# VH-VL binders against q06836r405to620: the designs that were tried, part 2

Target 1, 216 residues: q06836r405to620
Amino acid sequence: SRRSSSIVNALSSFVNLRSSSLSSSRQQHLQQQQQLQQKLDVSLEDLPPVPAPEFSDSCKDFLIKLAPYGKFIGIILTEKDDEFKKNCLNYLLTNCFEFKNDPLDIALRKLLMFLELPKETQQIDRLIMAFSFAYYKAQKSYSKKKGIECPWSNADQVYFIAFSLLMLHTDYFNPNNKSKMTKHDFVDLVHNDKYSGGNEIPMAVLTYFYENVTAK

## First folded at step 1 (VH-VL; framework fv_praluzatamab)

Design p8
Fold by ESMFold2-Fast, scan of step 1:
Structure p8 (fold): chain C 216 residues (1-216), chain A 124 residues (1-124), chain B 112 residues (1-112)
Amino acid sequence: as target 1 above (216 residues)
Amino acid sequence: QITLKESGPTLVKPTQTLTLTCTFSGFSLSTSGVGVGWIRQPPGKALEWLANIYWDDDKHYSPSLKSRLTITKDTSKNQVVLTITNVDPVDTATYYCAHRKSPLFEYLGAFDIWGQGTLVTVSS
Amino acid sequence: DIVMTQSPLSLPVTPGEPASISCRSSQSLLHSNGYNYLYWYLQKPGQSPQLLIYLGSNRASGVPDRFSGSGSGTDFTLKISRVEAEDVGVYYCMQALQTPLTFGQGTKLEIK
């Protein structure tokens, strides 16, 4: 965007709550507010009814209305296959998150720090696909500015790797004391991708992702 | 092994509130990716999904019944409770609770282990 | 909501012969990750449902190899290669691609 609205800046605060550019007292206040929100054992169903978008609402207008729902914004925007809500999600991820300098695993962690992962398959798909599009766009833009080739072929490839990293994390940290996914299992999973794009990712890159995801 | 068992009243009058408890063993609802769902079956009819609850207290409800349903968990007691308000004779059914994993885990969204079911009759 | 339709509703089978049950969905159950979010359950008389097949074609633990699932998108089939007495009951398909989770109306398999 040419200029940032105060609303876009406010939404960016959800991503930049740990930013060192904020004053000490302001950062402390935001951290206290986020900590209070996180300590609440609250689901979306326990909150006031989600407002419906009005005919005249822009994506910015609707996102302002959703700001109080915080971590549930991703769930709200992916509830149904709706073009307006899809556009709002794309707007949020493109304008309110910063991914240009992030490795994929760090960008995914950043997303999930501020937006709760949905539980239903189609909603997870909508969220992670929108994230993957925004991430790919940011990476391609950054590569062009630096005069280097983008390491990613397309958003679908990013989607598959992001979903695979999410599966790895949940499998590896599952308290069931079953056998864990090995580095070799992870590489095989990605390289047997049904989209045919996973096979193009170098083993060294996948090894880095495996080590980073399983270390924390 | 994983086991679940439903309990609650067998007879409820129209307009009353129905409360059903699912008591389970062999897993914890504090385990990441684990959930419990409620499914009902009216006599001689098909299965109908009602609600799911997950380890992080995330709750999902059947849209047609959402205004009447509440699902909660007590992790320390290994229990999940389903409440249905303002019951009518159409709510007469066998109610099941079942173990579920999130779509990212093995069986990806299946109800892999079911309780024995409890028959609830709604009549005056 | 996704509507699940099964056929036939009643399936009498001679022991040792094959049986086939169809399940159709009102929209595709094929996710972008390549999996069909379609499941098969068996409810034996007086018992709770039990999982037979998950993600279209994978047999659940302990399910005999005479059971197989196939299909993609909107059309799915459950096959029993050689029906045994213990296979009697009502078979249900279920989709878990989106909420609400929905079941077919059921197919009652019984011995001739």
Scores: ipSAE 0.006, ipTM 0.494, lowest interface PAE 12.1, mean pLDDT 81

Design p9
Fold by ESMFold2-Fast, scan of step 1:
Structure p9 (fold): chain C 216 residues (1-216), chain A 127 residues (1-127), chain B 112 residues (1-112)
Amino acid sequence: as target 1 above (216 residues)
Amino acid sequence: QITLKESGPTLVKPTQTLTLTCTFSGFSLSTSGVGVGWIRQPPGKALEWLANIYWDDDKHYSPSLKSRLTITKDTSKNQVVLTITNVDPVDTATYYCAHRGSYYDYVWGSYRPFDYWGQGTLVTVSS
Amino acid sequence: DIVMTQSPLSLPVTPGEPASISCRSSQSLLHSNGYNYLYWYLQKPGQSPQLLIYLGSNRASGVPDRFSGSGSGTDFTLKISRVEAEDVGVYYCMQALQTPLTFGQGTKLEIK
């Protein structure tokens, strides 16, 4: 149908976003289109069966086949522990998103404007872990090009903070939750995590993230 | 207090479509994170999960039954409906709907138990 | 699909004695966030299931402290320190790490 063709065209443009060095204004336009798509009352189960990848498919070939599924691509690629789909997700996040020079909260928001967050914990983990790796890699490359130190120690540290920001947003904007996490609570919880290196993140950076996530 | 109650036919003939309604109070399916699931239990047997529906109309189905299941919601009526097509005597069971809560540990993760259950409704598929 | 296996399937207990129920999963339920996505439910005769334990070891609201959950990964245990008459029923473990959500076959606890 015409609507399906429009989704295919939008995703084809989106798949080329990073690889084509798309302008900021074009990126904003695609974000608006994706936001509108997310407002539709459509669930994944209402769409045709997801096509299986063919052996000859590249990640880009398969992502183009998934074009009609739009916002559900993240859910599709994280459904099972599948090497090819994992590679496609990594390709998508590395080549079709532009994270360089983005603060983590902005990059996470960018991800969630295009891809619907899965409901099941293991799928959320796969999506956010893949995002964190792609983000860390982009920040490391950017820092090297600028001759400055990368503020992130590793992808696990990025994952911990990204997940914490996601949980903070959910908690803060839940109308049934009358006891909101304070900035002090957030900083303390992150600084108490020595395993992922949360204690290494400056308070100023964490307060910046808290203020941005809870704004609006 | 969260309460749920199942309603529907108590007797269905093989090959017919079974429609079950869950009516609830004490929460809204417009609340971010909230879901409702359907679980069944054949007489004397274990619990079997069938489907979940969430506030944003996202739907999940048991893979073995997916082709026969449809779950829908009417947020304004506080109702969730499960439809099972082409029923067979093996579908004879007590059917429960349950609230799937949305809980968060703000640093480490979320978890979603079935924390409140309806009383169940026994559906017999005669043969 | 993750398969949940319970043992024993039938557990006769004298009132006041301890009881222990095992639940094993075919895959690890331990998430990278450190949580085990394992739940325990009790279904009393003629009643709906009720939540006892969430995330492997945490008691749900209103659950007596004689109930405890333990274990990690693929091996979980539900313990009742002193069984009371009102504890009779069928106990189910459930994994919620991934879809489809799956239950064990149930353990029927009976008074001797």
Scores: ipSAE 0.000, ipTM 0.455, lowest interface PAE 14.6, mean pLDDT 80

